# Ledger of designs, part 37: VHH binders against Uncharacterized protein YDL144C

Target 1, 356 residues: Uncharacterized protein YDL144C, of Saccharomyces cerevisiae (q07589)
Amino acid sequence: MSRILVIGAGGVGVITALSLWLKKESDVSLVVRSDYDRVLKHGYTIESCDYGRLEGWRPHHIYSSVEDAASAADNQGYNYIVVTTKNIIDGPVNSRVSNIIRPVLEKNKELHGPQLTTHILLVQNGIDIEKEIWAEFPREQYRYTVLSGIQLIGSTKIGSGHISQVGQDHLSCGAFDPQDAAAIQAANDFVRMYSNEGQNFVEFDPRVRYSRWKKLLYNAAINTSTALVGLDVPRCLEFGVNKKSTEIEVFHPAMREIIAIAASEGIIIEEEFITMFTEITRKKVFKPSMCVDCEKGQLMELEVILGNPIRIAKRNGVATPTLSILYNLLVLVQAKLKERKGLLKFDEKTATLVDE
Key: E = the ipSAE of ESMFold2; O = the ipSAE of OpenDDE; V2 = 0.75 times the mean of E and O plus 0.25 times the DockQ between their complexes.

## First folded at step 21 (VHH; framework vhh_gefurulimab)

Design y3 (from w4 with W105F; at its last read DockQ between E and O 0.85; V2 from the best seeds 0.86)
Fold by OpenDDE, last read:
Structure y3 (fold): chain B 356 residues (1-356), chain A 121 residues (1-121)
Amino acid sequence: as target 1 above (356 residues)
Amino acid sequence: EVQLVESGGGLVKPGGSLRLSCAASGFTFSDYVAAWFRQAPGKEREFVSAISSGGRTVYVDSVKGRFTISRDNAKNSLYLQMNSLRAEDTAVYYCAAKNPKTYKFHQWDYWGQGTLVTVSS
């Protein structure tokens, strides 16, 4: 039986763990960074559109840290690490995905050496998120695969040990490297272990890069814009000049730039998705995740959603006037959030950033 | 031996037209995504247009409505029809091909040597 460690105990992480647990094909561990004591004592209350209401639920194992999880691996190690935390490159160093998974990779290596391949599933937004792992863990020293998880789900933590899922779980899982046979197999295995017939939707993704660029049409254009202005999508559209300026001057240009960037590296995204992403949200009164994060004073996934695409654009000589202005303004918003959190210090006497 | 060979470049007046060709050999061109890039003097190389194996196309804004990318898989050829040429279109134009089934850090697999297009009055 595969041992799966889920890291991140937000709405996504808990439902991910629950889905695996319900399928009964894996040993499921969950790292609970916050609310550990409560969850340990009382379990989770989960209100799920996929699985109904659960009270007092726990996976097979819960841990307060990745280090504790690693220590508890015993002789079996972990087959999968599922990372559901937000990917914030410019956040605290300890929050970087490579640092998060390091204790488990080291433990697996110690226990089994080359006999155990660890499958790292990144259920995260953005593009080029796999590169950090490949850079930090040389293939000569570590045995692992990197898998992509693109999840569409309406799930959030609404209290300590309390999860609400109002949107069905749709997961696409594939290999970042389409020629990595081990990764492909691992992704297919995960799809099997994760799939609960009639409850969630899970599929293998044979075009991970394509899928991630496609999702960036929405994230890079709509998620970022709403975060900047603090509005839901319908208000963004209706408040525009003649009720059209937001769509014509912001959303569509941004999406077209994403398409151009993707094309510059040989990924062809259909133009029809521009209209699709605009229309799917036109009448839905909700704030996208990045907007919610910003309002809650949480750091945004800015670099993986806008920074990395813009870097690719620069490398390949693609003009990104719309994305660039969004990015540069949101960098300031992110800095403001960092300052509030004590991650950035500004000396008003000298009017300079304090180097730490 | 894998080769991409561009042709069709030359001197043209503003408002004129030019058709570039790229001949591929040594690999199964029909399975690849193909693209045109250009590099103006003193500037960095810039993406112009791409076409999938199935014929879907993408253009940068600066060439939309003026340039048309096409391919003939039977002839292992890529084309760029350039109309309403402007001085700013002056550059060496490169064709490139990429295998969509490989990672390779999403770099283009093959490049041509380029053909010079000069737009001048």
Scores: ipSAE 0.939, ipTM 0.982, lowest interface PAE 0.4, mean pLDDT 96
Fold by ESMFold2, look of step 22:
Structure y3 (fold): chain B 356 residues (1-356), chain A 121 residues (1-121)
Amino acid sequence: as target 1 above (356 residues)
Amino acid sequence: EVQLVESGGGLVKPGGSLRLSCAASGFTFSDYVAAWFRQAPGKEREFVSAISSGGRTVYVDSVKGRFTISRDNAKNSLYLQMNSLRAEDTAVYYCAAKNPKTYKFHQWDYWGQGTLVTVSS
C-alpha cells in the first residue's frame, strides 16, 4: 500500500488527504502545523461540495512537522511526497521546497537506499518550480521522480481545523520529464489513488510543460492584476475604461507576452485561450487565489508566476512591458507584506533597507 | 549528423523584402517546433518567431504583421518572409529546432550557423 505524505494543511492539502483517504488505496499522512493540537484532539470539520459534511475527520496519521513525519518510530518511508504549500522562492530559505522535503528524502535513503524511489508531487502554481529539486538533489545520490499537479479547486481553511470546499476538485497529474517511465507510472498511479468517480475530476497530464504555460495565461495576467488592486475579476472588468480597458490593455497584452515567452522555449500555446481565460470568471464574484493571499497578509507566489517567466524572457530576448510593470509593482506589494511579517526591516533614519 | 543551414540573407533597403530559408537534415524535421532568432551586432540574441509541427505560429510584437514564418515538412524546410524591413531588423538570423517531447531546461536542440540580413540605405 502506498504511503503518502501530504505537506501543507490549507484548503488544498486537507482535501487532497481526504480524497486519498476515501479511496482506501493508500496510507495517508498529513503535516499540520498551527492547527496540529486541535486536529489531533478533534479532527477536521469539512464542508465539501464533493464529499459532503465530515465532522471529526483525520487522515491515518498527522504530524506537526515534516521532521516529525520523517522520524516517526514506525516510519517505513514514503512512496509519495505531495507538496501543497505555496511556492515562495523569495521567502525564508527554510520554506523552500527543497528544504521542506529534505528530511523525508534523507530518511527514505537511510531506510531503503536505492530500493525506494520517492515520488515528489508539486501541487503548486507556476513554471520552473521543479528546477530547485533537480539542482538540490543529484540523481546520483537520490532516487526520486518529480511530478506536476495542476489543481483547480475552491477550497479554503475558514477556521482552525475547518475547511470549506465550494468549488469541485479538478486535478491534472503528470511527469515533468515525459520520457521518465517511472515518473509516468507514478503519476498514473496517483491519478487512480486520488480518483473518486462521480465526485472529483482527475486526469493524467501527458504534456505538463504545456499545461503549466497555458495556466500561466490566467495566473500571470489575472491572478496578479486582481492581487494588485484587491478586486474580483468581474469588478476588474466592469471598472475598466468603457468596461473594456482592463481586458484589452492589461489582460490580453500580458497573456500575449506569456504566449511569446512560451514560444521562445518551444511551447506553442493557442491564441484562443486568451479569450477563454478572460471569460471563464467574468461573471463569478470571487477573488482569485493570489488576491486572497494578499488580502490575508500572506506572501504571494510572485516569483514562480511572474519572476520566472520574465527571467526566461530576458534570456530569450522577448519584450515584456506589461508583465514587467505588473511584476515590479507586485514586488513592492510583496515587500509590504514581508515588512509587516518582520521579514524585512526599513531604517527610517537612513531611508534604507536593513539586510539580514 | 544533424544540420540546419540558413540562406537568403543579404543587403536590402528599408521597406524592402527578403525571404530566409533553413534546410534541415539528419532528423525528422516534421516532429519539431521550429523558430527564428536574431542577433544584432553588439546585442544579445533574441526570439523572433516560432511555428509548431502543425503550423501554428507565434511572433514577437515588433515583427507581427511584417514577418511570416512558414514550413514545408515535405522539403524539411523552414522559411521567414520578411517585409517592410527596417534598419532595426539588421541582424544575423538563426533557425532553431526543438523536440517538444524532450525535456530540456531552456534549450533548443539544434541551431543553424546564421545568415546576415543588413537593412541600410
Scores: ipSAE 0.838, ipTM 0.949, lowest interface PAE 0.8, mean pLDDT 92
ESMFold2, look of step 21: ipSAE 0.806; ipTM 0.940
ESMFold2 (binder alone), look of step 21: mean pLDDT 89; pTM 0.903
OpenDDE, look of step 21: ipSAE 0.928; ipTM 0.979
ESMFold2 (binder alone), look of step 22: mean pLDDT 89; pTM 0.904
OpenDDE, look of step 22: ipSAE 0.920; ipTM 0.976
ESMFold2, fold request of step 23: ipSAE 0.804, 0.739, 0.787; ipTM 0.940, 0.922, 0.934
ESMFold2 (binder alone), fold request of step 23: mean pLDDT 89, 89, 90; pTM 0.906, 0.905, 0.908
OpenDDE, fold request of step 23: ipSAE 0.918, 0.936, 0.925; ipTM 0.976, 0.982, 0.978
ESMFold2, last read: ipSAE 0.782, 0.777, 0.785; ipTM 0.934, 0.933, 0.937
ESMFold2 (binder alone), last read: mean pLDDT 90, 89, 89; pTM 0.909, 0.906, 0.904
OpenDDE, last read: ipSAE 0.929, 0.924; ipTM 0.979, 0.977

Design y4 (from x1 with Q107A; at its last look DockQ between E and O 0.85; V2 from the best seeds 0.86)
Fold by OpenDDE, look of step 21:
Structure y4 (fold): chain B 356 residues (1-356), chain A 121 residues (1-121)
Amino acid sequence: as target 1 above (356 residues)
Amino acid sequence: EVQLVESGGGLVKPGGSLRLSCAASGFTFSDYVAAWFRQAPGKEREFVSAISSGGRTVYVDSVKGRFTISRDNAKNSLYLQMNSLRAEDTAVYYCAAKNPKTYRWHAWDYWGQGTLVTVSS
């Protein structure tokens, strides 16, 4: 039986753990950092459109930290690490994915050496998010694969130990390296272990890079814009000049720039998705994830959604006038959030950033 | 031996047209994404256009409506029809090919030696 560690106990993480637990094909552990005591004592209250209402639910194991999870009594290691936390490159160092998963990889290595391959599933937004792991963990020393999870779900933590899922869980899972047979198999195995017929939608993704670029059409254009202005998508569209300027002057140009960047590295995204991503949200009154994060005073996944694509664009000589403006304005928004959180300090006497 | 060989470059007046060709050999070209890049004097190389194995095309904004990328898989050839040429189009043009089934996102597998296009009055 596979042992799976889920890291991140937000709306996405808890539902992920629940789905795995319900399938009964894996031993499921969940790292619960902030709500550990509450969850330990009372379990989770979950209101799920997929699974109904659950009271007092717990996975097989709960831990207060990744370190504790790594040092778990069974000492059997983990086959899978599922990371559902936000990927914030410019956040605290301890929040980097490589640092988050390090304790488990080290423990697995210590316990089993080359006999255990750890499959790391990144259920995160953005492009090039796998590179950090490959850079930090040499393959000569560590046995692991990196898997991509692209999840569409409406789930949120609405209180301590309380989750509300209002949107069906859709997960596509594949290997970042399309030539990694072990990763491909691991992704397929995860799809099986995660799939609950009639409740969630789960599929293998044979084109992870393509899928991530495609999703960036939406995230890089619509998610970022809404975050910047603090509006839901329908208002963004309707409030534009003649109800057209947002779509024509912001969304579409940004999406086309993403298409160009993807193409510059040999990924060809269909132009039809520009219209599709606009239309699917045109009549849905909701705020995308970056907008919600910003409103809640949480750091955004800015670098993996805009920073990395722009870096690729610069490398390949692709002009990104729209994305660059969005990025540089959101960098300031992000900095504002950091300042509020005490991560940045500005000295008003000298009008300079205080160097840490 | 894998080769990409560009041809068709030359001197043309503003508003003129050129058609570039790229001949591929030594690999299954039809399975590859193909692209054109260009490098102007004193500038960095820049992406111009790409075409999938199935014929889907992408253009940067600066060449949209003026350039057309196409391919003939039977002839292992890539083309770039350039119309309404401008002085800023002056560059060495390179063809490139990439295997979509490999993990080399930031590198193309094969490059040509380039062909010079000069647009001048």
Scores: ipSAE 0.921, ipTM 0.977, lowest interface PAE 0.4, mean pLDDT 95
Fold by ESMFold2, look of step 21:
Structure y4 (fold): chain B 356 residues (1-356), chain A 121 residues (1-121)
Amino acid sequence: as target 1 above (356 residues)
Amino acid sequence: EVQLVESGGGLVKPGGSLRLSCAASGFTFSDYVAAWFRQAPGKEREFVSAISSGGRTVYVDSVKGRFTISRDNAKNSLYLQMNSLRAEDTAVYYCAAKNPKTYRWHAWDYWGQGTLVTVSS
């Protein structure tokens, strides 16, 4: 049985652990930080449109930290590390994915040397999210693969140990390197271990980079815009000038810029997806994930969703007037969130930022 | 040996037209995404247009409606038809090719040496 460590106990992470647990083909561990004591004592209460109501539910193991999970490997280690945390590369150093996963990679190496290949599944938004893992963990010293998980799910933590899933669970899982046979096999195995016939939709993704750039149309244009203004998509559309300006002057131009950036990297995204992403969200009265993060006072995945594409655009000479305005305004929103968390300090007597 | 060789550059008056060609050899061109980039004197190289192996096209806004990218896989050739040329289109134009099935970050596999287009009255 595969030993799977899920890192991140938000709405996505808990449902991920639940789906794996229900299949009964894996040993499921979950890192639960702030809710650890509550979940240890009472378990989760889950209301899921796919999996039903569960009360007092726990995966096979829970831990209060990644370090504790690594120490408890009992000479077996973990076959999979599933990262469901937000990827905040401009946040605290300990929130970087490489730092989050390091204790498990080090422990697996200590226990097994090269005999255990660690499969790192990134269930996170954005582009170039795997780059730091390759940079931080040289392949001559560590045995691992990097997998991509694109999850479309409406699942949120609504209280301590309480999860509400109102959007159906859909997961696409694949290898970042489409020529890495071990990664391809690991992705297919994960699809099998995650699949619960009739209750969720999970599939192998043979074109991970294409799929991530395609989803970026939604993330870079819509997710960001809703976060900036604190509105769901239908409100953004209906409140626009003549009920048209948000779509015509913001969403569509931003998406066209993403298509041009992807093309400058050799990835061709069909223009019909511009209309498709607008129309599938037009009637969905709920706030997208970045908007929700902002409301909770949590840092946004700003750099992997907007910053990274804009940096690619600058390297390749692609104009991004719409994306750049969105990015620069959201940098201010992110700074506001950082200030509230004590990560930035402004000296009001000098009207300057205190560099720390 | 892999080669991409551009041709068709030259001096053209504003409002005129040119057709650039790029001849590919030494690899299976039909499997690759192909693109045109350009570099004006003293400026960084910039993306112009790309075409998938199946013929789907993307253009930057500044050339949309004026430039047409096309390919002829039987002739291993990439083309750029440039109409309504403007002074700001003056640049060295490069063709590039990338295998969409390989994992290479921020890199095109092959580049040509470029062909100069000068738009001047």
Scores: ipSAE 0.821, ipTM 0.945, lowest interface PAE 0.8, mean pLDDT 92
ESMFold2 (binder alone), look of step 21: mean pLDDT 89; pTM 0.902
ESMFold2, look of step 22: ipSAE 0.800; ipTM 0.939
ESMFold2 (binder alone), look of step 22: mean pLDDT 89; pTM 0.899
OpenDDE, look of step 22: ipSAE 0.914; ipTM 0.973

Design y5 (from x1 with D31S G54E; at its last look DockQ between E and O 0.91; V2 from the best seeds 0.88)
Fold by ESMFold2, look of step 21:
Structure y5 (fold): chain B 356 residues (1-356), chain A 121 residues (1-121)
Amino acid sequence: as target 1 above (356 residues)
Amino acid sequence: EVQLVESGGGLVKPGGSLRLSCAASGFTFSSYVAAWFRQAPGKEREFVSAISSEGRTVYVDSVKGRFTISRDNAKNSLYLQMNSLRAEDTAVYYCAAKNPKTYRWHQWDYWGQGTLVTVSS
């Protein structure tokens, strides 16, 4: 049985652990931070459109930190690390994905050297999210693969130890390197271990980079715009000048810029997706995830969604007037959030940032 | 040996036209994404247009409607039809190809040596 560590106990992470646990083909561990004591004593209450109501549910193992999970691996280690946390590369140093997964990678290496390959599955938004892992863990020193998980699910933590899933789970899992046979096999194995036929939808993704760039049309244009103004998509569309300016002067131009950036990287995205992504949520009154993060006072996945594409655009000489305005305004929103969290301090007497 | 060889550059007046060609050899061109980049003197290289192995095209806004990228897989050739040329189109134009099935960080697999386009009175 594969030993799987799920990191992140929000709505996505808990349902991920539940789906794996229900399949009965893996040993499932979950890292639970703020809710640890409650979940240890009472388990989760889960209301799931996929799986029904569960009370007192726990995966096979629960830990309060990744460090504790790694220590508890004894002589076994973990075959998979599933990262469901937000990827905030401009956030606190200890929240970097490389720092989060390091205790497990070091423990696996200590226990087994090159004999155990660690499969790192990133269930996170954005592009170039795997780059930090390749840079931080040289392949001559560590044995691992990096897998991509694109998940579409409506699952939310609605209270301590209480999860509500109202949107059905769709997971696409694939290898970032499409020529890495071990990664391809690991992704297919994960699809099998995650699939609960008739209850969720899980598939292998043979074109991970294409899929992530395509999703970025929505994320870089719509998630960002809604986050900036604190509105759901229908309001953004209806409040525009003549009910048209938002889609014509913001969404569509931003999406065209993403298409050009992807093409400069050799990834061709069909222009018809511009209208498709604009229309799929036109009549659905909900706030996209980045807008929700701002509402909760949480840092945004700004760099992996906007910063990274813009850096690629600058390298390749692609103009991004729309994306750059969105990015620079959202950098200010991110700084406001960081100040509220104590991660930045502004000295009002000098009108300058305090170093540190 | 893999080669990409550009041709068709030259001097042209503003408002004029040129057609650039890129001849590919030493690899299966028909399965690659192909692109044109350009570099003006003293500036960084910039993306112009790309075409998939199936013929789908993308253009940067500054050339859309004026430039047309195309390919002839039977001739292992890539083309750029450049109409309504402007002074700011003056650059060395480079052909590039990338295997869409390989995993490389921000890199195109093959580059040509470039062909100079000068738009001047």
Scores: ipSAE 0.818, ipTM 0.944, lowest interface PAE 0.9, mean pLDDT 92
Fold by OpenDDE, look of step 21:
Structure y5 (fold): chain B 356 residues (1-356), chain A 121 residues (1-121)
Amino acid sequence: as target 1 above (356 residues)
Amino acid sequence: EVQLVESGGGLVKPGGSLRLSCAASGFTFSSYVAAWFRQAPGKEREFVSAISSEGRTVYVDSVKGRFTISRDNAKNSLYLQMNSLRAEDTAVYYCAAKNPKTYRWHQWDYWGQGTLVTVSS
């Protein structure tokens, strides 16, 4: 039986753990950092469109930290690490994905050496998110694969130990490296272990890079714009000049720039997706994830969604006038959030950022 | 031996047209994504256009409506029809090919030597 550690106990993480637990093919551990005491004592209340209402639910194991989870790995270690936390490259150092997973990788290495391959599933947004892991953990010293999870779900933590899922869980899982046979197999195995027929939708993704670029059409254009202005998508569209300027002058140009950047890497995204992403959101009154984060005073996944694509664009000589403006304005928004959180300090006497 | 060889470059007046060709040999070209890049004097190389193995195309905004990328897999050839040429189109044009099944996203597998296009009155 596979031992799976889920890191991140938000709406996505808890539902992920629940899905695995319900399938009964895995030993499921969940790291619960902020609500540990509550969850330990009372379990989760879950209102799920996929699974109904659950009271007092717990996975097989609950830990207050990744370190504790690693220490408790016993002789079996963990086969899978599922990371559902947001990827904030410019956040606190301890929040980097490589640092988050390090305790488990080290423990697995200590226990089993080359006999255990750890499969790291990144259920995160953005492009080039796997590179950090590959850079920090040399393959000659560590045995692991990196898997991509692209999830569409409506799930939110609405209180301590309380989850509300209003949108069906759709997960596509594949290998970041399309030539990594072990990663491909691990992704297929995860799809099997995660799939609950009739409740969630799960599929293997044979084109992870393509899928991530495709999703960036939405995230880089619509998610970022809504975050910047603090509006839901329908309002963004309707409030535009003649009800057209947002779509024609912001969304579409941004998406086309993403297509060009992807193409410069040899990934050809169909232009039909520009219209598709616009239309599917036109009548849905909701705020995308970055917008919600910003409103809640949480850091956004800015670098993995806009920063990395723009860096690729610069490398390959692709002009990104729209994305660049979005990025540079959101950098300021992100900085504002950091300042509020005490991560940045500005000296008003000198009008300079205080270098720590 | 793997080779990409560009041809068709030359001197043309503004508003004129040129057709570039790229001949591939030594690998299964039909399975590759193909692209055109260009490098102007004193500037960095920039992406121009790409075409999938199935014939789907992408263009940067600066060449949309003026340039057409196409391929003939039977002839292992890539083409770039350039119409309404402008002075800013002056550059060495390179063809490139990438295997879509490998993880080398920041590197194209094969490059040509380039062909010079000069647009001048």
Scores: ipSAE 0.919, ipTM 0.976, lowest interface PAE 0.4, mean pLDDT 95
ESMFold2 (binder alone), look of step 21: mean pLDDT 89; pTM 0.904

